# Ledger of designs, part 41: VH-VL binders against RNA-free ribonuclease P

Target 1, 238 residues: RNA-free ribonuclease P, of Hyperthermus butylicus (a2bn08)
Amino acid sequence: MAEARLQRLLRVYVLDTSALTDTRLRSLLGSGSLDEAVRRFAELIASVRIAYGVEVYMPPTVYEEARRFLLSNGVTVQSFEALAAWITIKPPTRHEIRIPASIVRDYVEEVRARLARGLRVAEEHVRRAFEAGGLYAAETASREARREKLGAIIRGLRERYREATRHGMLDSVEDLDAVLLALEVRGVLVSNDEGVRRFAEALGVISIDPPKFISVLQGLLRHSKTGGVAREEAHSTS
Short names: E, the ipSAE of ESMFold2; O, the ipSAE of OpenDDE; V2, 0.75 times the mean of E and O plus 0.25 times the DockQ between their complexes.

## First folded at step 19 (VH-VL; framework fv_traxivitug)

Design j5 (from y3 with heavy chain Y106W Y109P, light chain E28Y; at its last look DockQ between E and O 0.76; V2 from the best seeds 0.00; counts 0 for: pae E 3.4 > 2)
Fold by ESMFold2, look of step 19:
Structure j5 (fold): chain C 238 residues (1-238), chain A 120 residues (1-120), chain B 107 residues (1-107)
Amino acid sequence: as target 1 above (238 residues)
Amino acid sequence: QVQLVESGGTLVQPGGSLRLSCAASGFTFSRYWMTWVRQAPGKGLEWVANINQDGDEKYYVDSVRGRFTISRDNAKNSLFLQMNSLRPEDTAVYFCARGLPEYDYWFDPWGQGTLVTVSS
Amino acid sequence: QSVLTQPPSVSVAPGKTARITCGGNKIYYYSVHWYQQKPGQAPILVVYDDYDRPSGIPERFSGSNSGNTATLTISRVEAGDEADYYCQVWDSSSDHVFGGGTKVTVL
């Protein structure tokens, strides 16, 4: 059972959106553009699927998020479709997946802590705004200066609030779907998001970051060329 | 006059336990977050732990989590720090300090501190 | 985790102005608090919320916070101001953070 699990872990991967949007993708695939990197990524996935039967999955929610990002950032439809052709799009079977109650309880407690920290950031910025009102009173500063100061305080509030409540936490349905799918198919989750990986690993899902994923696949192809002919070349009927 | 007085600091063996106390007076103790901050000899200040008014929220610096327990007794105006599995690096002057009713964003006033020495 | 960087020491002549810096990434978005500690004594809050003074702290103690640097300014320095000074913030991703401290010498 331990050997069967290890065998599947070498063959089954689930991608979250970060696996396609990681800024290191271009250099890892030796590409000058994101579009070229996506094409080379597609070639890599296709090659390991043909040679080793490696399966790559993605939930529909992650697929749509990744599509919007890549097409908006200069990836052609042709390149994206070439990549998508080698990825199995499958929703997790949410009604059949079981999660230990302790994991859910810990998650709820973490959410409560983060909401409390968010409130503390807000209280801090109320004090900052009150102080700024004294320094930028209408009789001593222009309307433009006062609006710029208020804008800076609001930007600070938003940045600190995001850090307090969202950073390093699984906080989206897309990320949850990737974790649930990886649990369901007993696959390795590919993500560079610390919160997503931490949640997955608490559930017993093995995770790796996108650079490691690329390295593993490239290593498989190097050994394939030294050890034998690619599966499609050996079994092609055309 | 607001006053915080720590006690209980002494020499203890590594792996030993010690309980620090802080007696508060001159303010409504039960309305405030309370805090422990320590200072190793010749070193800077390090926050250790805090506790809310009712004692149902407690936070710790990573290096003491699981070994130290902060607690309070509002009827006796007292703050406590139970220190277990003590290590030589826990050697420090331990200060209790008052936060605010909302949270311990800053500390005012501080006690004079009590010295904990962990060595054989 | 946030790191607050202070110079280890500054020297200032009596009657002159001492400036003690506290460096941190985007520290302008944090409320910075300052403490004075004399040898063998408890720290005393001298500035909170970047600019404000507790009751009993002389007006010659003031603070500022801009960009990546918060500054405690002590005007008309007296011999009694010789002490260690610490900055502190509450960081939402970690809890309370102190700077390493700055020894102010009045000579």
Scores: ipSAE 0.333, ipTM 0.739, lowest interface PAE 3.4, mean pLDDT 87
Fold by OpenDDE, look of step 19:
Structure j5 (fold): chain C 238 residues (1-238), chain A 120 residues (1-120), chain B 107 residues (1-107)
Amino acid sequence: as target 1 above (238 residues)
Amino acid sequence: QVQLVESGGTLVQPGGSLRLSCAASGFTFSRYWMTWVRQAPGKGLEWVANINQDGDEKYYVDSVRGRFTISRDNAKNSLFLQMNSLRPEDTAVYFCARGLPEYDYWFDPWGQGTLVTVSS
Amino acid sequence: QSVLTQPPSVSVAPGKTARITCGGNKIYYYSVHWYQQKPGQAPILVVYDDYDRPSGIPERFSGSNSGNTATLTISRVEAGDEADYYCQVWDSSSDHVFGGGTKVTVL
């Protein structure tokens, strides 16, 4: 009986932090809380591991980040450990992995451009702060009004600066490790970060978002249940 | 008096090339960001490209990237827009406008514009 | 990509106040600039940095920016104020962005 070995591409996955923190996972897993979602996720991974030999990997850096996030957001240690038990923690072999120079070049260009945009954002907000200082002078404006205005300027600066310099870009070593690990193990990267996925694509790494990942795993289990019934029916008619 | 005068707008066929010029006077040209803004007939304003004081920073609207090149000659107080692979949708009045000293957030003043028509 | 939304048209009687809105997600975090354009003419800056006026622009023109809406206010509207008005911001992802423009008609 040729155990239809699930193609390797469907068996090996690497998770970045977003794979565990995506808000859509709760709905997909039918959970009311993040803790419950994590437990259900653990069960799902366990099931597909046992049934199909699916392997799920995570770099140590991602693991630590995810752990910190989940525990800080109401996930119990027990639930987290239940999940972690089915995830292989593996660092990418960084010193052996080759990245094409063209990819590095493109990345450098993007970083330069984003830094320039970030600087312009900062300049604008400095100018705004300077002008606001004249309008909200201590002699004419209440302390509350001044604080409110300053707060608004700072919030704007933070948001716009982040948008300019980080949004849509590979901006963390954790994410880089996830991509590199996926490359090394020839796995599918699970991420909802467009910047990470673009970088992965440039390296020839296949990526899917967390909802798709869950759907794939659930689909595997559904198929196994139907195949088993068909086999039982076939044996009962012979 | 600060003045910007555009030139070079003509009728051109699709796929053709055109170079626009803007002559600046009445201010220290080399201290300012400069920009091109276009307006299709009966439509609104659309930013096209800008360039910083030294010309080492250039930015473009996505629709013209790879086809248009903004440049400047500070010695001649001139701004340029090289337009290649022109399309009918590039038909517009092209305005030259002055940015700000050292940074670029709004435009003042504007030139009167030059009409570029791309048609077969 | 930052999108600025303006009403297509505003009608106002002479001597009354016209308000032109510019909507954008968290537009209060931006510096909004306004331009007046009459038919066949170049745009003219009338308000910059939300509320400042260039030299030569009448005090009747004022600007405000709060939340998701910037507003150009023209008090004591005159026939000469009939024009298209455009809001504009600089965004790090989109560079310079203009609103769709508002035609102000003086009745």
Scores: ipSAE 0.353, ipTM 0.741, lowest interface PAE 1.4, mean pLDDT 91
ESMFold2 (binder alone), look of step 19: mean pLDDT 92; pTM 0.946

## First folded at step 20 (VH-VL; framework fv_traxivitug)

Design i1 (from y3 with light chain D52N; at its last read DockQ between E and O 0.76; V2 from the best seeds 0.67)
Fold by OpenDDE, last read:
Structure i1 (fold): chain C 238 residues (1-238), chain A 120 residues (1-120), chain B 107 residues (1-107)
Amino acid sequence: as target 1 above (238 residues)
Amino acid sequence: QVQLVESGGTLVQPGGSLRLSCAASGFTFSRYWMTWVRQAPGKGLEWVANINQDGDEKYYVDSVRGRFTISRDNAKNSLFLQMNSLRPEDTAVYFCARGLPEYDYYFDYWGQGTLVTVSS
Amino acid sequence: QSVLTQPPSVSVAPGKTARITCGGNKIEYYSVHWYQQKPGQAPILVVYDDYNRPSGIPERFSGSNSGNTATLTISRVEAGDEADYYCQVWDSSSDHVFGGGTKVTVL
């Protein structure tokens, strides 16, 4: 039973958006463009599916996000469809999936802490704006200079606020769907987001980063060529 | 005049405990964030911990979390740092510094510091 | 995590201008504060919120912050300005971050 479970874990993967947007994928797949990388990725997934029965899943929400991202970044519809053909789009059964209350509690605590930090960021920028207003007074500074300074302050606020409140944590429903789907299908989550991976791990879901995922798939194919049953173990990266 | 006076620094063995105190005067102590900053011999400044006015918000540098506890007694105009499980790398001059009423984005007044030496 | 980079040392002749830089990724998005520390003494705030001077700090001390570099400028440097100078920011992930410090030597 344990061996069968392990074998299954190595055959089922769930991708979040970051799995497809990882910048390292180009180099790993030997591609000069994102479009080519996507095509090569499609071929890789196809090959392992055929050879070993590997299944790759994606929630619809992730699918839409990935589609939007890839197409907006120069990936052709044909290349994207080639990839999509080998990915099973499945929503998690949200109404049946139970999350332990302790995990929810911990998450709420984290959110609260992050919001508090965000508030501090905002307060800092209020201070900055106030001080800048004195330095860039209407009587001494040009309208253009004032506008530029204000713009810079706002940009800083947005970036730092985002960093404080969202970076390194589960911050989207798409990512949540990926985790839930992985839990449901008893698959390995592929994600480049440490916050998402931590959340997954708390739920008992194994997670790997995209480079490791590619390595695992490539490794499987290498062993098949040598006539050996490649038992590559997906290791959770701490 | 704002004054901060640290005390309690001494030689202690690794694994030992020490309590630092900071006596504040010349301002309404209860209105300000307070902080501890340390400086290892010949090294730069490192933030250690801070505490808000009421003591319900406390933050620590990662290296001291779980070992150090910052606290304050507003009635006595005093700031404290309880240091447990001390390590050689904790050897430093510890400064008490005043933050701001809203938050300690910067530190406008510093004490002279108290030396903590952790050595076998 | 915010990393602030300062040059280890700056040498300046009396009466000249010293510039101490504090480098950080998008440091312009942060309020930068500066401290002076003489040997065996407590740090003294000399510039806060990028360019403001506390009461009692001479006008010779000024601050700027743009792009990836904040700068403390000391004009008409005096022998008494010889000290270590530290930049500092508050970061949401790392709390208070100090630069490594710059030793200013007056030649």
Scores: ipSAE 0.740, ipTM 0.908, lowest interface PAE 0.6, mean pLDDT 93
Fold by ESMFold2, look of step 20:
Structure i1 (fold): chain C 238 residues (1-238), chain A 120 residues (1-120), chain B 107 residues (1-107)
Amino acid sequence: as target 1 above (238 residues)
Amino acid sequence: QVQLVESGGTLVQPGGSLRLSCAASGFTFSRYWMTWVRQAPGKGLEWVANINQDGDEKYYVDSVRGRFTISRDNAKNSLFLQMNSLRPEDTAVYFCARGLPEYDYYFDYWGQGTLVTVSS
Amino acid sequence: QSVLTQPPSVSVAPGKTARITCGGNKIEYYSVHWYQQKPGQAPILVVYDDYNRPSGIPERFSGSNSGNTATLTISRVEAGDEADYYCQVWDSSSDHVFGGGTKVTVL
């Protein structure tokens, strides 16, 4: 049981959307295009699956989100499907997964604090707009100057509101599904999202970022002399 | 006229405790967020803590969290800062400052400050 | 917004204009406030919400905020303007942030 848990921690991974959309994928995989990077990623995952039985999982919600993003950014359907062939698409069993009440309570407290900070940003920007009205009144400023100032105020409100409420926080069901699946399969979560990783850590789920994931897999193949059928010990356990 | 008068600053040993007071007058004290700001000798200003009108929202700079407690008594128009587990880096002039009714986005009135020295 | 950068000092001749800068990433999205502090005294608010003067502050004090820089401008500088000047914002993660201060010397 101990060995089985260790093998899953060493060779079982769950990807969130950021693991496939990270802008560093192209350079990490030595590729000139995102489409080529996806194909090389597929080859990497296939190679470690064959050599070591490394399992890579993804929830359907994350799969759909990643597919939408990649196809919109120049990845061909064929390249994406080549990658998906090596990933196990599995929904978390949400009705059977249990989360300690204290973790849910802490999450609610964090949401409350963030909403309060967002309100303060909004109140600050109401004052900013009021003051701007005096400087940019129709009698003293052109219509274009007034439009430009209003636009700047609204952009500032939106950016600072996002920073106060959503930045660094788990805020999507896709990300939650990735964490829940990683908890269920006792796998390592692959994500570059600070909020997702912090939530996973609170549940005892180990997480790494996509560059580290790529580096570890590439290192496995270099160090282990990839290929060959002489001894297949890593393929016999589940 | 708005007036804020701090008191209680003195020499204290490291690890010791001290309570600062600020007496407010010339405005409706219970309507305003109140704030403590400190300034180490020869250094700049650093925000320490704030408290809302009813005393049910309190915020602290990270370096004092768990050691300092801000409080207020609206019946006596008084603001307090309880300082425990004092360290040499807490040595500073401590100012009482008034914020706004909606939050203390800026500080329109300040007290004269009270000096806290933490040294063996 | 965890750090606001001010020059340590500014020297200005009497009757000339002093400009004190406060640098911060996207500081134009923040309301910037300015305080004057003379030796041994409490700070006083001289500009709030980027542009506004409290009652009793001479109109020679003005403020602006654009891009990554907010500026306090003191026109027709007098000897009595010699002081330390601090900028300040409220930030959702760092709370109240003060600049390091700028000593204005009138010579």
Scores: ipSAE 0.567, ipTM 0.844, lowest interface PAE 1.6, mean pLDDT 88
ESMFold2 (binder alone), look of step 20: mean pLDDT 94; pTM 0.953
OpenDDE, look of step 20: ipSAE 0.545; ipTM 0.822
ESMFold2, fold request of step 22: ipSAE 0.515, 0.499, 0.481; ipTM 0.815, 0.807, 0.796
ESMFold2 (binder alone), fold request of step 22: mean pLDDT 94, 94, 93; pTM 0.955, 0.953, 0.950
OpenDDE, fold request of step 22: ipSAE 0.551, 0.455, 0.735; ipTM 0.825, 0.779, 0.906
ESMFold2, last read: ipSAE 0.526, 0.518, 0.537; ipTM 0.821, 0.817, 0.824
ESMFold2 (binder alone), last read: mean pLDDT 94, 93, 94; pTM 0.954, 0.949, 0.953
OpenDDE, last read: ipSAE 0.405, 0.375; ipTM 0.751, 0.737

Design i2 (from j2 with heavy chain P109Y; at its last fold request DockQ between E and O 0.67; V2 from the best seeds 0.64)
Fold by OpenDDE, fold request of step 22:
Structure i2 (fold): chain C 238 residues (1-238), chain A 120 residues (1-120), chain B 107 residues (1-107)
Amino acid sequence: as target 1 above (238 residues)
Amino acid sequence: QVQLVESGGTLVQPGGSLRLSCAASGFTFSRYWMTWVRQAPGKGLEWVANINQDGDEKYYVDSVRGRFTISRDNAKNSLFLQMNSLRPEDTAVYFCARGLPEYDYWFDYWGQGTLVTVSS
Amino acid sequence: QSVLTQPPSVSVAPGKTARITCGGNKIEYYSVHWYQQKPGQAPILVVYDDYNRPSGIPERFSGSNSGNTATLTISRVEAGDEADYYCQVWDSSSDHVFGGGTKVTVL
């Protein structure tokens, strides 16, 4: 029963957005373009599904996000649909899924800490803006120079604030849905987001990064070809 | 005049414990963030820990987390660093430094430091 | 993790200008602070918030921060300016980060 469960675990995967948008996928799939990579990915998923019964899932929220991203980045509708044809779109049953209170507590603590860091980032930039205002006084600096400096400060604030409050943690409903779905279907989560993976781990969900996922699928297909050739050679010599 | 005076640095064995102290004077100690920065012999500066005015916010460099504890006594104008499970790599001059009332983005006053040597 | 890169050493003749660089990815998004440290002494803040000078620091010391490089400039260098100089930033993930330090030698 444990071995069967393990075998099943290796056959069910849930993709988050990063699984489809990871820049390393192009190189792994031997593609020159994102569109080609998506097509190759579709073929890979199709092949392993047919050969080994591998199931790939995606929440609707992830699907929409991925669709938006891929199409906006040069992937054709045809290529995307080719991929989508081999992915099962399923929402997690949110009302039935139980999350331990300890996980919620830890998450709240993390959010609190992150918010505090974000505040510090904001305060730093207020200070910076104040000081810059003195240096770039209206009497000494052009309007353009002032605008440019202020713009740079705001860009910095946005970037650093985002990093402080969101980077490295579960920060989206889409990612949460992916984790919940993986939990529900007892699948392996495919994600390159460390925060998502940590959250998944806390819930007992196994996670792998997209490169590993591709490697696993490719490995499966390599083993099937060698086994088939060995059987055909054994039958022909007999 | 703002003064920070560190004390407590000595030779200790690996695995040992040591408590550093910093005596502050010349300013309202309770209004400022305080920090510890260390410098290994012949090396650069490394931030170790900081603490807010009330002591309810503490932050540590990863390498000392779980081993070191920063604390303060505002009534005594004192900053402390409890160091447990000391390692040879903790050998350094430890500086007490004053941050800002809002946050310690930078450090405007430093003590002369106290030398901690961890050696078998 | 924010890594700040400084040249190990800078040599300058008396009366000339020394420039000490602090490199970091998007360092312009950070407030950069600079410290002077002479052998056996405590660090002294010489520039804070990119370009501000504390009271008592000569006008010869100035700071700039743009792109991926912050710079401490010491004009009309004196023998007394020979020291190690450290840049520093606060990062939300790494807290306080120092550069490796630059030894300024006055020739």
Scores: ipSAE 0.747, ipTM 0.912, lowest interface PAE 0.6, mean pLDDT 93
Fold by ESMFold2, look of step 20:
Structure i2 (fold): chain C 238 residues (1-238), chain A 120 residues (1-120), chain B 107 residues (1-107)
Amino acid sequence: as target 1 above (238 residues)
Amino acid sequence: QVQLVESGGTLVQPGGSLRLSCAASGFTFSRYWMTWVRQAPGKGLEWVANINQDGDEKYYVDSVRGRFTISRDNAKNSLFLQMNSLRPEDTAVYFCARGLPEYDYWFDYWGQGTLVTVSS
Amino acid sequence: QSVLTQPPSVSVAPGKTARITCGGNKIEYYSVHWYQQKPGQAPILVVYDDYNRPSGIPERFSGSNSGNTATLTISRVEAGDEADYYCQVWDSSSDHVFGGGTKVTVL
């Protein structure tokens, strides 16, 4: 039983969208373009599947999100389909998955804390706007200066509110689906999103970031004697 | 006149416990967020903990979370800090400070502090 | 915003102007508060919300906040202004953050 779990941790992975959109992919795969990086990623996944039976999963919601992103950023349909051919698209069985009540309770408490911090930011910026009204009255400041100051206050409010409430929080159904699928298939979640990874790890799902994922797969191939011999032999005979 | 008077600071061994008190007068204590701020000898100010009007919201700096407990008794106009598992780095003057009714964004009145020394 | 940077000390001749800086990334998005502390005494709030003075604080004390720097300005410095000065903000992640303090020496 322990061996079976260790084997899946070595062999089973679930990708969220960030695993395909991470800006470091080009460097990590030695590529000059995103399209080339996607093709090399496809080759890497194919190679480890063939050599070690490594399985890579993706929920349909993540698949569609990743497809839209990649195609709109210069990846050809051919390159994307080459990658998708080696990925198993499977929806999580949401109505059958069980989550410990303590995890749901902790999530609710975190949401409450974030809403409270967001309110504190808003209250601070109400005071900032009130004080600016006195300093930038039409009789002491130009219309342009007043407009510029209001804009700065609103930008500050928006940036700090987002940091207080949304940064590092699981807040999309696509990300949730990736976590649920990883739980269901007992796989390793691949994500660079801190909130997604924290939620997954609270459920007992192991997570790694995309650079680590690439490094692990490349390391597997470097230590494959069959893979090394097969590469040399195939090149020599072609 | 707003007055805040801290007490309970003394020499304690590492791993020990200590309870600080702050007696408030000259204002409606139950209307205000209250705060503890500490200052290690020769060092700057560090926020420690705060508590809302009825005591159901409490926040702590990371270094004391799980070891310190802030509390208040509005009937006695008193603020408390229970300090457990004390460490040498907790050595400081501890100030009681008054926040605002909305939240403790800044601290408009401070006590004179009470010295806590944690050493073997 | 977990760190506020202040110079360790500032020297100012009597009657001149002292400027005490508080550095932080985009500190202009924060309301900055300032405290004066004399040796062996509790801090006293001298400026809040960037530029407001509590009752009893002389008009010689003023504040500003722009870009990455907030500044406490003490005009016509007197010997009695010799003290440590701290800036402070509230941050949603770090909660209340104080600067390291600036010792103002008059002479």
Scores: ipSAE 0.609, ipTM 0.861, lowest interface PAE 1.3, mean pLDDT 89
ESMFold2 (binder alone), look of step 20: mean pLDDT 94; pTM 0.953
OpenDDE, look of step 20: ipSAE 0.551; ipTM 0.827
ESMFold2, look of step 21: ipSAE 0.588; ipTM 0.850
ESMFold2 (binder alone), look of step 21: mean pLDDT 93; pTM 0.950
OpenDDE, look of step 21: ipSAE 0.517; ipTM 0.813
ESMFold2, fold request of step 22: ipSAE 0.496, 0.514, 0.007; ipTM 0.800, 0.812, 0.519
ESMFold2 (binder alone), fold request of step 22: mean pLDDT 94, 94, 94; pTM 0.954, 0.953, 0.954
OpenDDE, fold request of step 22: ipSAE 0.517, 0.713; ipTM 0.805, 0.896

